# VH-VL binders against Small ribosomal subunit protein eS1 (rps3ae), part 2

Target 1, 206 residues: Small ribosomal subunit protein eS1 (rps3ae), of Methanocorpusculum labreanum (a2sq57)
Amino acid sequence: MARKKQSGGRKVEGWKAKNWYKVHAPEFLGKQFIGEIISSNPENVPGRVLTVSLGELIQDYSKQNVRASFKIMNVAGDAAYTQFNGHEMTKEFVRAMVKKRASRVDSTITVTPLGSTRELQVTITAFTINHARLSQVQELRAKMVKVVEDSAKEADFESFVSAMLKGELSKKMFAECKPIFPVRRIEIIKSESVSSAADRAAALIR

## First folded at step 13 (VH-VL)

Design x5 (from u1 with heavy chain S31T S56T)
Fold by OpenDDE, fold request of step 14:
Parts: C-alpha cells; structure tokens; sequence
Structure x5 (fold): chain C 206 residues (1-206), chain A 120 residues (1-120), chain B 107 residues (1-107)
C-alpha cells in the first residue's frame, strides 16, 4: 500500500496587493503631486526619494535644468508627504556655463537655517567673464559663502530653501561679487540634506 | 583709442605726500582695473595697486600703508596718493589699464609716465 | 609675493640673431605670464599675454612659451627696433610682480 505522498501544496504566498501612493511636494512648494510609488507595505514608503524637475514643479522654465529631490516622510491613506532633500543642476547645464579662459569658482559649505535642526550642504559656483587671479578667486569665494551663511542665519529652513531654489541667493551673491570681479553667473548648483551633528552623534552611540 | 595721461608735481619733499592723477581719454573709466606702476631710475617695475571701477582697491603690501588710490568717474580720472615719501620713492610713475577680468590683456594701455623726484 | 627671475640680465646680439630670454617664477603660475618691451623713455608695451598669446600688432618674430614656473621669450630674428629692455610679468596673483628685466643691446 504505497502511501500517496501528499504533494505539499506550494502555499502560493498571497500576492500582497500593492498599493499606489500619491507623493506630494512640501507645502512651501505648493504641495503638488510629484509622482506615485507602489508598495505592498505602507511602512516601507517613508524614506524613499523622488526627484522631479524644479521647472515643472514651480512652473518656471528657467529652472528646467534643476532637479529637486524629495524624501517621503509620512503616509496618510494613499497620500505620501515629503520634505525637501536637495537639488542639483544638470551636469550638462553646468558644463555649458563653463567658458574657455574663464574661471569657475566653487565652494561647498554646510548651513543650518534659523530654528532648524536640519543641515544643508550647498555647493556654490561662480562663473567669471575671464580668468580670475588667485586673490580674486579667494575674495569671490569668501563673498559667496558669506552671503549664503548670512541668509541661513536669517531665514527658517523653508524660507532659505525657497530663496535658494528661486534664485534669490544667486542674485544677491551676484550683486555682491560684481564689485570685486566681472562675473557672468553665480549658482547654487547643488544642495544636499545632511544628517545633523546630533544625528551623527546619536548614530555613534548606537 | 584709450589714452592715459599722468599729471602731478615732478618734485615732492621728503615726508610729504605724492599726489598724481591719471586722466583717461577715448573711453570711460568702467569695467577695468585702473592701475599704478612705478619704475625707479635705472631699475625695474613695481606694481603699486589698482582701483576697480566699482571702487574696490588693492595695493602692493609693500606700499599698502602709504598708498591710496581713488577714482572720479565724473572726471574720468583716477589718482594715487603716496604718503611719507622718501628718496626711495623717486621713480617714473605710470598709470595703466588692466583689462584683465573682461579681456585677457594684462596692463594693455599705459600712460607715458611722469617722473617724480623726492628731494629736499 | 611671487618672485620672478629673468635671465640673462643683459645680452648683446646682432641683427638677425635669435634671442631667448627666460623667466622663472618662484611658484607655479600656470599660464599667467606676460612679456613687455620697454624702450628708453617710453612705457612698457605688452608683447605677449597668457604665456604664449601674441598681442595684436606685435610681429610674429616674438614668441612666448612655457607654463608653470619656466617661461621663455624668443625673438627669432632680431631687428634694429628690438633693442630694448624686456620684462616678464606674472599676473597669477596679487601683488603683480615683474622680472628684473633683460636688456638687449646691439653687439
């Protein structure tokens, strides 16, 4: 009597129904729909980052070469809410701004806007008309850094980011650098949200 | 064509202030670094400093404490003041345009120079 | 300040001769070097900028070469009007500094 080996039915691991989540930009940027994310578990949605065209987001064609990144912070129902995570100008655009026999002056600094625990690492780039001498490069760098630092001291996180993305900081830097050396353009070509010193410290304790 | 012309006293007493003016013609004082250079008799050239058309100045560290450069855009002139002069300040003084920053030409236009002698 | 050292301080040459003047910077100055010609009683005249670029109106017999710390001015065939003092200028950084000059005299 051959015991019929009961073929253990492969428990079809139930295809957990994947849900779509509508991702929204932060309120200070209009809370617009910026994309959809699919997840079988809403708990896995926070922490994901979406990148969109800044030009499309704020309806400014001049910003079409800027990409903004947003990190999902929370989910409510089928809606996902984000915070600003950073921005970056396209490499092609930055390259196109470099001219022969002109200087590119870069500076990367970390700022903490007023009342915020969030830090932003920002990369500032000045493009000159012609080649700048070393001391002039240094002066330009110092001026740009000062403008950004001062702005961060006076503005909350959202206001600072808004000013940065809208080009207000660039305009201010341009105005303050122009008396030093002929500059063609100044841009914050990149920003990144960085972990706070406190967060880093906390991570070290773990 | 841009022309530069130095003017001022050819003789200055020790401890006094040397004062020179450069008049720019054929163009406006704009966009460039207006520069002073001097050359002692039989010696080489020494950069004194510049004034940018915006009023920003830079000086040779060797002369920074004594040199002042100013610009008068209304007169299309810029000037040099050198205080507490000594015999060592005897030189031909040149004003020049430094087109660097907008054009690749360093010190491309010069005045004819003016001799300033420091003597009692 | 960046020091510029020219060599030789003086030289004698004949019309038609090839003349070479050297300029050495105390540190790297990339291509930010200019050459000037100065005749007696006259202001210096820009000959070469950016180490090797010939200024407009300057004869092609003048040539600049070099980068970093070592630079040369060459006159391929010396002409009577070329007897003068030549200066190199670094414009890499402030203060601007000149070489001590090279006097080219007729042999």
Amino acid sequence: as target 1 above (206 residues)
Amino acid sequence: QVQLQESGPGLVKPSETLSLTCTVSGGSISTYYWTWIRQPPGKGLEWIGYIYYTGTTRYNPSLKSRATISVDTSKNQFSLKLSSVTAADTAVYYCARDSYGTEPYPLDYWGQGTLVTVSS
Amino acid sequence: AIQMTQSPSSLSASVGDRVTITCRASQGIENDLAWYQQKPGKAPKLLIYAASSLQSGVPSRFAGRGSGTDFTLTISSLQPEDFATYYCLQDYDYPLTFGQGTKVEIK
Scores: ipSAE 0.878, ipTM 0.959, lowest interface PAE 0.5, mean pLDDT 94
Fold by ESMFold2, fold request of step 14:
Structure x5 (fold): chain C 206 residues (1-206), chain A 120 residues (1-120), chain B 107 residues (1-107)
Amino acid sequence: as target 1 above (206 residues)
Amino acid sequence: QVQLQESGPGLVKPSETLSLTCTVSGGSISTYYWTWIRQPPGKGLEWIGYIYYTGTTRYNPSLKSRATISVDTSKNQFSLKLSSVTAADTAVYYCARDSYGTEPYPLDYWGQGTLVTVSS
Amino acid sequence: AIQMTQSPSSLSASVGDRVTITCRASQGIENDLAWYQQKPGKAPKLLIYAASSLQSGVPSRFAGRGSGTDFTLTISSLQPEDFATYYCLQDYDYPLTFGQGTKVEIK
């Protein structure tokens, strides 16, 4: 939350040396202001995570029930800069999409976007109109996974995340699954930045 | 009120192709799984396959290499071709609407059926 | 393919009798089971879907029960117009498969 501006601790000895840091979204999301934090030591700021409404961030109120999280990576002056950490639709919003007589077809996969060392664990969910027959459930799951995997092969990390957050991947999955069975909605309900394959390989070698 | 009507030759020679057409009236050929089923005389029912309104097909594995289902939306019809027929393919052939998907009703509308005899 | 086994293959009963036809699936199919009535020279007619749900326009004397692998169709008071062959159908997975049929004869 924004506070009234106050002098920094370096100005007066009797005040605690606390500073406000303006936190900015990553460059591919416009570096816009997403919040403020307070700390007495800039070395304690990296690693902190902020969560914001995706609808506010990308100016799309259809995404008001989606939260995006950003991890502070560095500080410069009174500004803190972030990397994408993940997103999640609220549990209540996802639960509201489930209907009694419908299938919820889930898959969780890990992708590494083109040319990136960063990996994302992505949870994909399709909501059908009625309970799909078993082979149709399997085909829906395979198509959803293939669309996301193919998209990751063709996009760098930032482009992939942007397509995911803006619903472009969901639209592609819907189009690909429509010929199989009546679907109501296909969404990426969660993503999470995870250890890179290089980091995991390095840990195994030790 | 949706109605289905099979049409095509009642006699087909062995090794030739059986061809049937189902004409849909009282509704458009859309949304549903348009299905062929057959019944050898005095025997049970066998699901052949479907065409979904989007053009996607699925076939019974026992017949997949020989069966082809297609749709002609301009005539509100869908068709079955069964290649390399033998006497074992002699049956009453039904077309049907499988409404399961948007509705809960499997195979809820059927044509009257047409007998196809495979004989020399 | 999921095999559906009906029993009995035929039966004879009097008007007013309670008649029960059974259908067993070779694997679990949840409640994805339908029942059809076929009169001679006619196409099958859907009676029951989702194991126990009565199709609109079907007399209430017809009832379906069961889940998993074991299913029944019961006619609580057999009528002369119920002379027909009855088929179960699993619609759990493709290919859709029918039972071999149960012929009901009125004595």
Scores: ipSAE 0.605, ipTM 0.848, lowest interface PAE 1.8, mean pLDDT 89
Fold by ESMFold2, fold request of step 14:
Structure x5 (fold): chain C 206 residues (1-206), chain A 120 residues (1-120), chain B 107 residues (1-107)
Amino acid sequence: as target 1 above (206 residues)
Amino acid sequence: QVQLQESGPGLVKPSETLSLTCTVSGGSISTYYWTWIRQPPGKGLEWIGYIYYTGTTRYNPSLKSRATISVDTSKNQFSLKLSSVTAADTAVYYCARDSYGTEPYPLDYWGQGTLVTVSS
Amino acid sequence: AIQMTQSPSSLSASVGDRVTITCRASQGIENDLAWYQQKPGKAPKLLIYAASSLQSGVPSRFAGRGSGTDFTLTISSLQPEDFATYYCLQDYDYPLTFGQGTKVEIK
C-alpha cells in the first residue's frame, strides 16, 4: 500500500483532513481579509474566485451595490492571496439608472494597462437626460472610450483598477462628455480580467 | 420670456463675408444649442449649424466649411460668419434656440429673421 | 443627410375641412419628427414635437401621427388662421433637415 500524505493543518495518515485558508485582497487594496475557504489539498485552492461587496471592502457605502471579484493565485501557510478578477454593478442598481426617454450609450472595450500582461475588459455606459441625436451618441461613445483607453496607457494595472473602482474614471468621462450633450451619469458597470494573446504566448516560453 | 433678435448688414458683396449677430434677452446663453437657419426667398428652410453653450460647434456640410459660429457670453450674443458669399447665399437668416437636450423641444424660439442680399 | 419629402406641395381647402399633410423620411428616424407653421413674413412656429406631442399654446385641432419613415399632420377643422405653410423637421441626426413645405391655401 502506498501512503498519501496531506500537507498543512492536521496530519493524519491515510485519511484526508480539511484546512481553512484565510483569503486576502490584493496589496493595493490593503490586503484585508475577504473570506475563508476550506480544502483538504492546498493545490486545489489557487484558481478559486471570491466575490465581495466593494462598499465593505473599501469602507465606502456609496459602493454597496458594486461587487468585486478576486481570484486566488497562491497559498502561503494558512493564507491565500488574490489578484483582481473583475467587478460588476448589480443588475437592480443598473436598471434603476435607466430612463425611458433617454439614451443608454454602451461600449465594451479591452485595455491593457501600462506594463501589464493582463487585459481588462470593461463595459462603459452613459445615461443621457433625453434621447441624444445619432451623431451625438457616436461622439459620446468615442469620447468615453478614448478617456478609458488613455487612462489605461498612463497607469499600471493597480492604479487603473483603483481609479475605476473609486469612480475617478467615471468623473473624468462625465466632465469630458459634458460639451457634447447633457448626460445624467456615466459609469463603468462591469470589468473582467481576461488573458491576452500576448499573455498566453509569454506563458508558453516560460 | 426669452427673445432672439438678429442684427447685421442687409447687403453683402459677392466673395465677401456675411456677418450676423443674434442678441438674446430674457434668458442666458448658459444652456442650449444656439442655432442659425436660413430661407432663400420663396424656398424652404436650411439648417446652418449651432454653437453649444460650452463652445462646441457643428455645421451643415453643404456649406463646405464656409460657416463659423461663435458666442460672446458676456454680451449674451452669438454670431454667424459666412465667407466667400455668392448670390446663392441670399436668404432670410434666422437665429433660433434648440432646447432639445435638457428639454424635449427642437428649435422652439426663433428670431424675427433678417434678409441678407448678396449683390454687387 | 436625411431627406424629408412632404406631400402635397400645396393644397386648397375651405374653413372647417379636415386637412392631412404627409412627411416621409429617407430612412428610419423613430419618432424624432417636428412640425412647424410659417406665415408670410414670420419665423416658423413649433406645433408638434416627438411626432405626436402638442406644444403648449397650440390648438388641439392639430395632431401628429407616425413613426419610422411615415408621418402625418392633421388639422381637424381648418380655421382662417391656419392658412400657412407647414414644414416637417427631422431631429434624429445632424444636419437637421426640413421638408420642402406644404402651402395650405383658402379655396
Scores: ipSAE 0.580, ipTM 0.840, lowest interface PAE 2.0, mean pLDDT 89
Fold by ESMFold2, fold request of step 14:
Structure x5 (fold): chain C 206 residues (1-206), chain A 120 residues (1-120), chain B 107 residues (1-107)
Amino acid sequence: as target 1 above (206 residues)
Amino acid sequence: QVQLQESGPGLVKPSETLSLTCTVSGGSISTYYWTWIRQPPGKGLEWIGYIYYTGTTRYNPSLKSRATISVDTSKNQFSLKLSSVTAADTAVYYCARDSYGTEPYPLDYWGQGTLVTVSS
Amino acid sequence: AIQMTQSPSSLSASVGDRVTITCRASQGIENDLAWYQQKPGKAPKLLIYAASSLQSGVPSRFAGRGSGTDFTLTISSLQPEDFATYYCLQDYDYPLTFGQGTKVEIK
């Protein structure tokens, strides 16, 4: 049970060499530089999450209040590559959409895009012009959920995320809800990548 | 200066279909919930249903799908059909504008009402 | 459906009297309560919306109060033109439902 004597380079008291890694967005966002991280060991870089302004990333001023998160999946040389982890509109931006005498209709659902083992938890919020009557609130919620669920069934992960980030899903939800009650906006205010039940089960048996 | 006016037959035979039209003047059917309400003689008011300007409808479950409301935007009119009528359907029928949604006013404009009698 | 119960069913009063009509909902409806006045042979007229907000052109002697399940309409000094039947309406959820009415008559 005795440990063999280790040999290697000279010990340095309390100090470790650190390297900078350039982190890049996923390919569907153009592999753009999103920031740097520092680590003494390239094996410790995967799994880290960076959060950036979506507006700055895609050069779209309408998205400046949206934060996008990316999880590092691998390292090659001094570069680190990511996958989409989630997005969120800032709390201040969402609060600015709330108006007195109006309904805020929220729903949080989990979808699995076509062919993906990853699930996305999304939070959808509709802002009406005035307080909707109870049955109308229920119909708005059902319709916006249906639009997002149907979109996920027909798109792969990257296509679904792109439609969500570009506001295409929000536009579709708005159009589908317009026949129910006057709405001001419908937005997906948050998304988060979560593991599926199948992925959790597979991890346990390994 | 929105005005609503009901029109249609005042007498309907049992088991047949009651049919009424509401003509809107002084404004267009381009927003709001266009609503039918009825009042049996000497009795209270009963909400029948609406058509939203987009074509979406909603009905009182008490009428058990006998009611159909439609809109004709080219004539600035909306209509009620009530099938399989009985004497219990004898009432004054009102059309009304439900402005709640973009505005805070429920059922704020009413037609003058028209009596429909169901008898043979 | 949400049941609306008015009290009294009728009352007699003189010009100048203060009258109060109550309306009770079978469940909480927040402030989604309106009051209507109907004179014989005429359509109802909206008096009050959102429990307490006075419709344009309605005299200030009409006042609405309440929230939740219990609501009142008060006429502070009854006038000859106020003799009518009054209805409450809940517009909290569909189907929209009216109270059975309160007839205000000349004593």
Scores: ipSAE 0.607, ipTM 0.852, lowest interface PAE 1.7, mean pLDDT 89

Design x5 (from u1 with heavy chain S31T S56T)
Fold by OpenDDE, fold request of step 14:
Structure x5 (fold): chain C 206 residues (1-206), chain A 120 residues (1-120), chain B 107 residues (1-107)
Amino acid sequence: as target 1 above (206 residues)
Amino acid sequence: QVQLQESGPGLVKPSETLSLTCTVSGGSISTYYWTWIRQPPGKGLEWIGYIYYTGTTRYNPSLKSRATISVDTSKNQFSLKLSSVTAADTAVYYCARDSYGTEPYPLDYWGQGTLVTVSS
Amino acid sequence: AIQMTQSPSSLSASVGDRVTITCRASQGIENDLAWYQQKPGKAPKLLIYAASSLQSGVPSRFAGRGSGTDFTLTISSLQPEDFATYYCLQDYDYPLTFGQGTKVEIK
């Protein structure tokens, strides 16, 4: 009597149904729909980053070469809500702004907007008409940095980011630098959210 | 063609203020660094300073405490004042256009120069 | 301030001669060097900018070379109108500084 070896049925781990989440930009940027994310577990949705064209987001064609990143912070039902994570101008656009025999003046600084615990690392770039002398470069750099720092001290996080993305800071920098040296354009070409020391410390403890 | 012409007294007493004016013709004072340079007799050239068309100024550190450059856009002129002059300030004074900010040409147009003698 | 040292201070040459003037900067100034010609009783005239670029209207017998700290002005074939004093200028940084000059005299 041959004992029928009971074939251990491979427990087909049940395909957990994946859900779609509608991701929205922050309220200060109009809370627009910016994309969809799929996840089998809503707990895995926070922390994910979406990047979109700033031009499309704010309906400004002049910003088509700027990409804005948003980090999902929370999920409610099928909706995911984000915070600003940073922005970057396309490399091609930045390259196109570089002219022969002209100066590119870069400065990267970290700012903390008023009342915020969040820090932003921002990269400022000035493109001159012609080559600037060393002292002029230094003066331009200092002026740009000062404008951005002063703005951060006077504005909350959302207001600062809004001003940055809309080009208001660039305009201000341009206006302040123009009396010093012929500049063609000044842009904040990149920003990145920097985790607070507290957040970094907390991450190390986990 | 842009032309520059210096004007002012050729003689200044010690401890007084040297005052010169540069008149620009053939173009407007705009978008350039309007510069003063001097040359003592038989010696080399010394950069004094500039005024940008916006009014921004920069001076040679050696003269910063005594030199003042100003611009009068209505007259298409810019001026140099040098206070507390001594015999060492005797020189031919040149005004020049520095177009380096917009064009690759440093000090491309010069006035003919004016001799200023400091003598009691 | 950046110091500019020219050599020689003076030289004698004949028409048709090749003349070379050197200028040394106390520090690196990349290519931000200009050469000027000054005739007696006249203002300096720009000859060369950006170390090697000829100003418009300047004869091709003038040539500038160099980068960093060492620069040269060469007149390939000296002409009668070339007897003058020559100055180098650094425009790398303020204050602008000139060399002490090189007087080219007729032999």
Scores: ipSAE 0.875, ipTM 0.958, lowest interface PAE 0.5, mean pLDDT 94
Fold by OpenDDE, look of step 13:
Structure x5 (fold): chain C 206 residues (1-206), chain A 120 residues (1-120), chain B 107 residues (1-107)
Amino acid sequence: as target 1 above (206 residues)
Amino acid sequence: QVQLQESGPGLVKPSETLSLTCTVSGGSISTYYWTWIRQPPGKGLEWIGYIYYTGTTRYNPSLKSRATISVDTSKNQFSLKLSSVTAADTAVYYCARDSYGTEPYPLDYWGQGTLVTVSS
Amino acid sequence: AIQMTQSPSSLSASVGDRVTITCRASQGIENDLAWYQQKPGKAPKLLIYAASSLQSGVPSRFAGRGSGTDFTLTISSLQPEDFATYYCLQDYDYPLTFGQGTKVEIK
């Protein structure tokens, strides 16, 4: 009597039905649909980051060379809600702005908008018409930093980010720098959300 | 062609203020660093300072406490005042255009210079 | 302030001679050096900017070389009109500073 080897049916671990989540931009950016993500577990959805063209997001073609990143914070049903995580201009765009015999003035600072616990590290770049002298470079740097810092002190997080992404800060910096030295363009080429000391501390306790 | 011309007294008494004016012709005072330079007799050149067309000024630290540069756009002129002069301030004073920043040319146009003698 | 040391202070040469003047900066100034010619009773005239670029209208017998701290002005064949005092200028940083000058005299 040949013992029928019970073929241990490989329990096809039931393909847990993956759910699609619709990801939306923050309210201050119009809560637009920015993409879909798939997950078998909704608990794994928060913390994921999506990057989209800013030009597409805000329907401004002039911002096509800017990529904005959004971090999913929570999920409700099939909807995922995000917060601004940072932005970056394309490398090609930045390179195209660099001219021979001109200066590029960079400054990276961390700002905390009014009433916010969130910190943003921002990189500001000025492109001059011609080569600037050392002291002039320093003055330009100081002016740009001051404009951004002052703006952060006066605006909440959403307002600051909005002003940054729309180019209002760049315009202001340009206006204040041109009396110092001939500049062609000033841009905030990058921003990154930085975990506050508190957040980092909290993460260590977890 | 841009031309610069210095004007002012050729003689100043010790402790008084030296005052010079540079008149720019053939172009407007715009987008350049309008500069003063001096040269004591038989000596080298010393940069005094500039005024940018927007009114921003910069001075040689050696003269910062005594030098004031101003601009009058309506007259297409800029001026130098040097206070508390001594015999050491006797020099030919030049006004010049510094086009650096817009163009690659430092101090590309100069006035003819004016001799200022500090004496009793 | 950046110090510019020019050498020699004076030299005697004949028409047709090759003349070389040197300028040394107390620190690196990249290519931000200019050369001026000054004749007696006249304002300095820009000859060379950005260490090696000839100003418009300047004869090709003038040549500037160098980068960093050491720079040279060369007159390949001295002409009668070239007897003058020459100055280097650093425009890397403020205050702008000149060399002490080199007087080129007729031998």
Scores: ipSAE 0.809, ipTM 0.919, lowest interface PAE 0.6, mean pLDDT 93

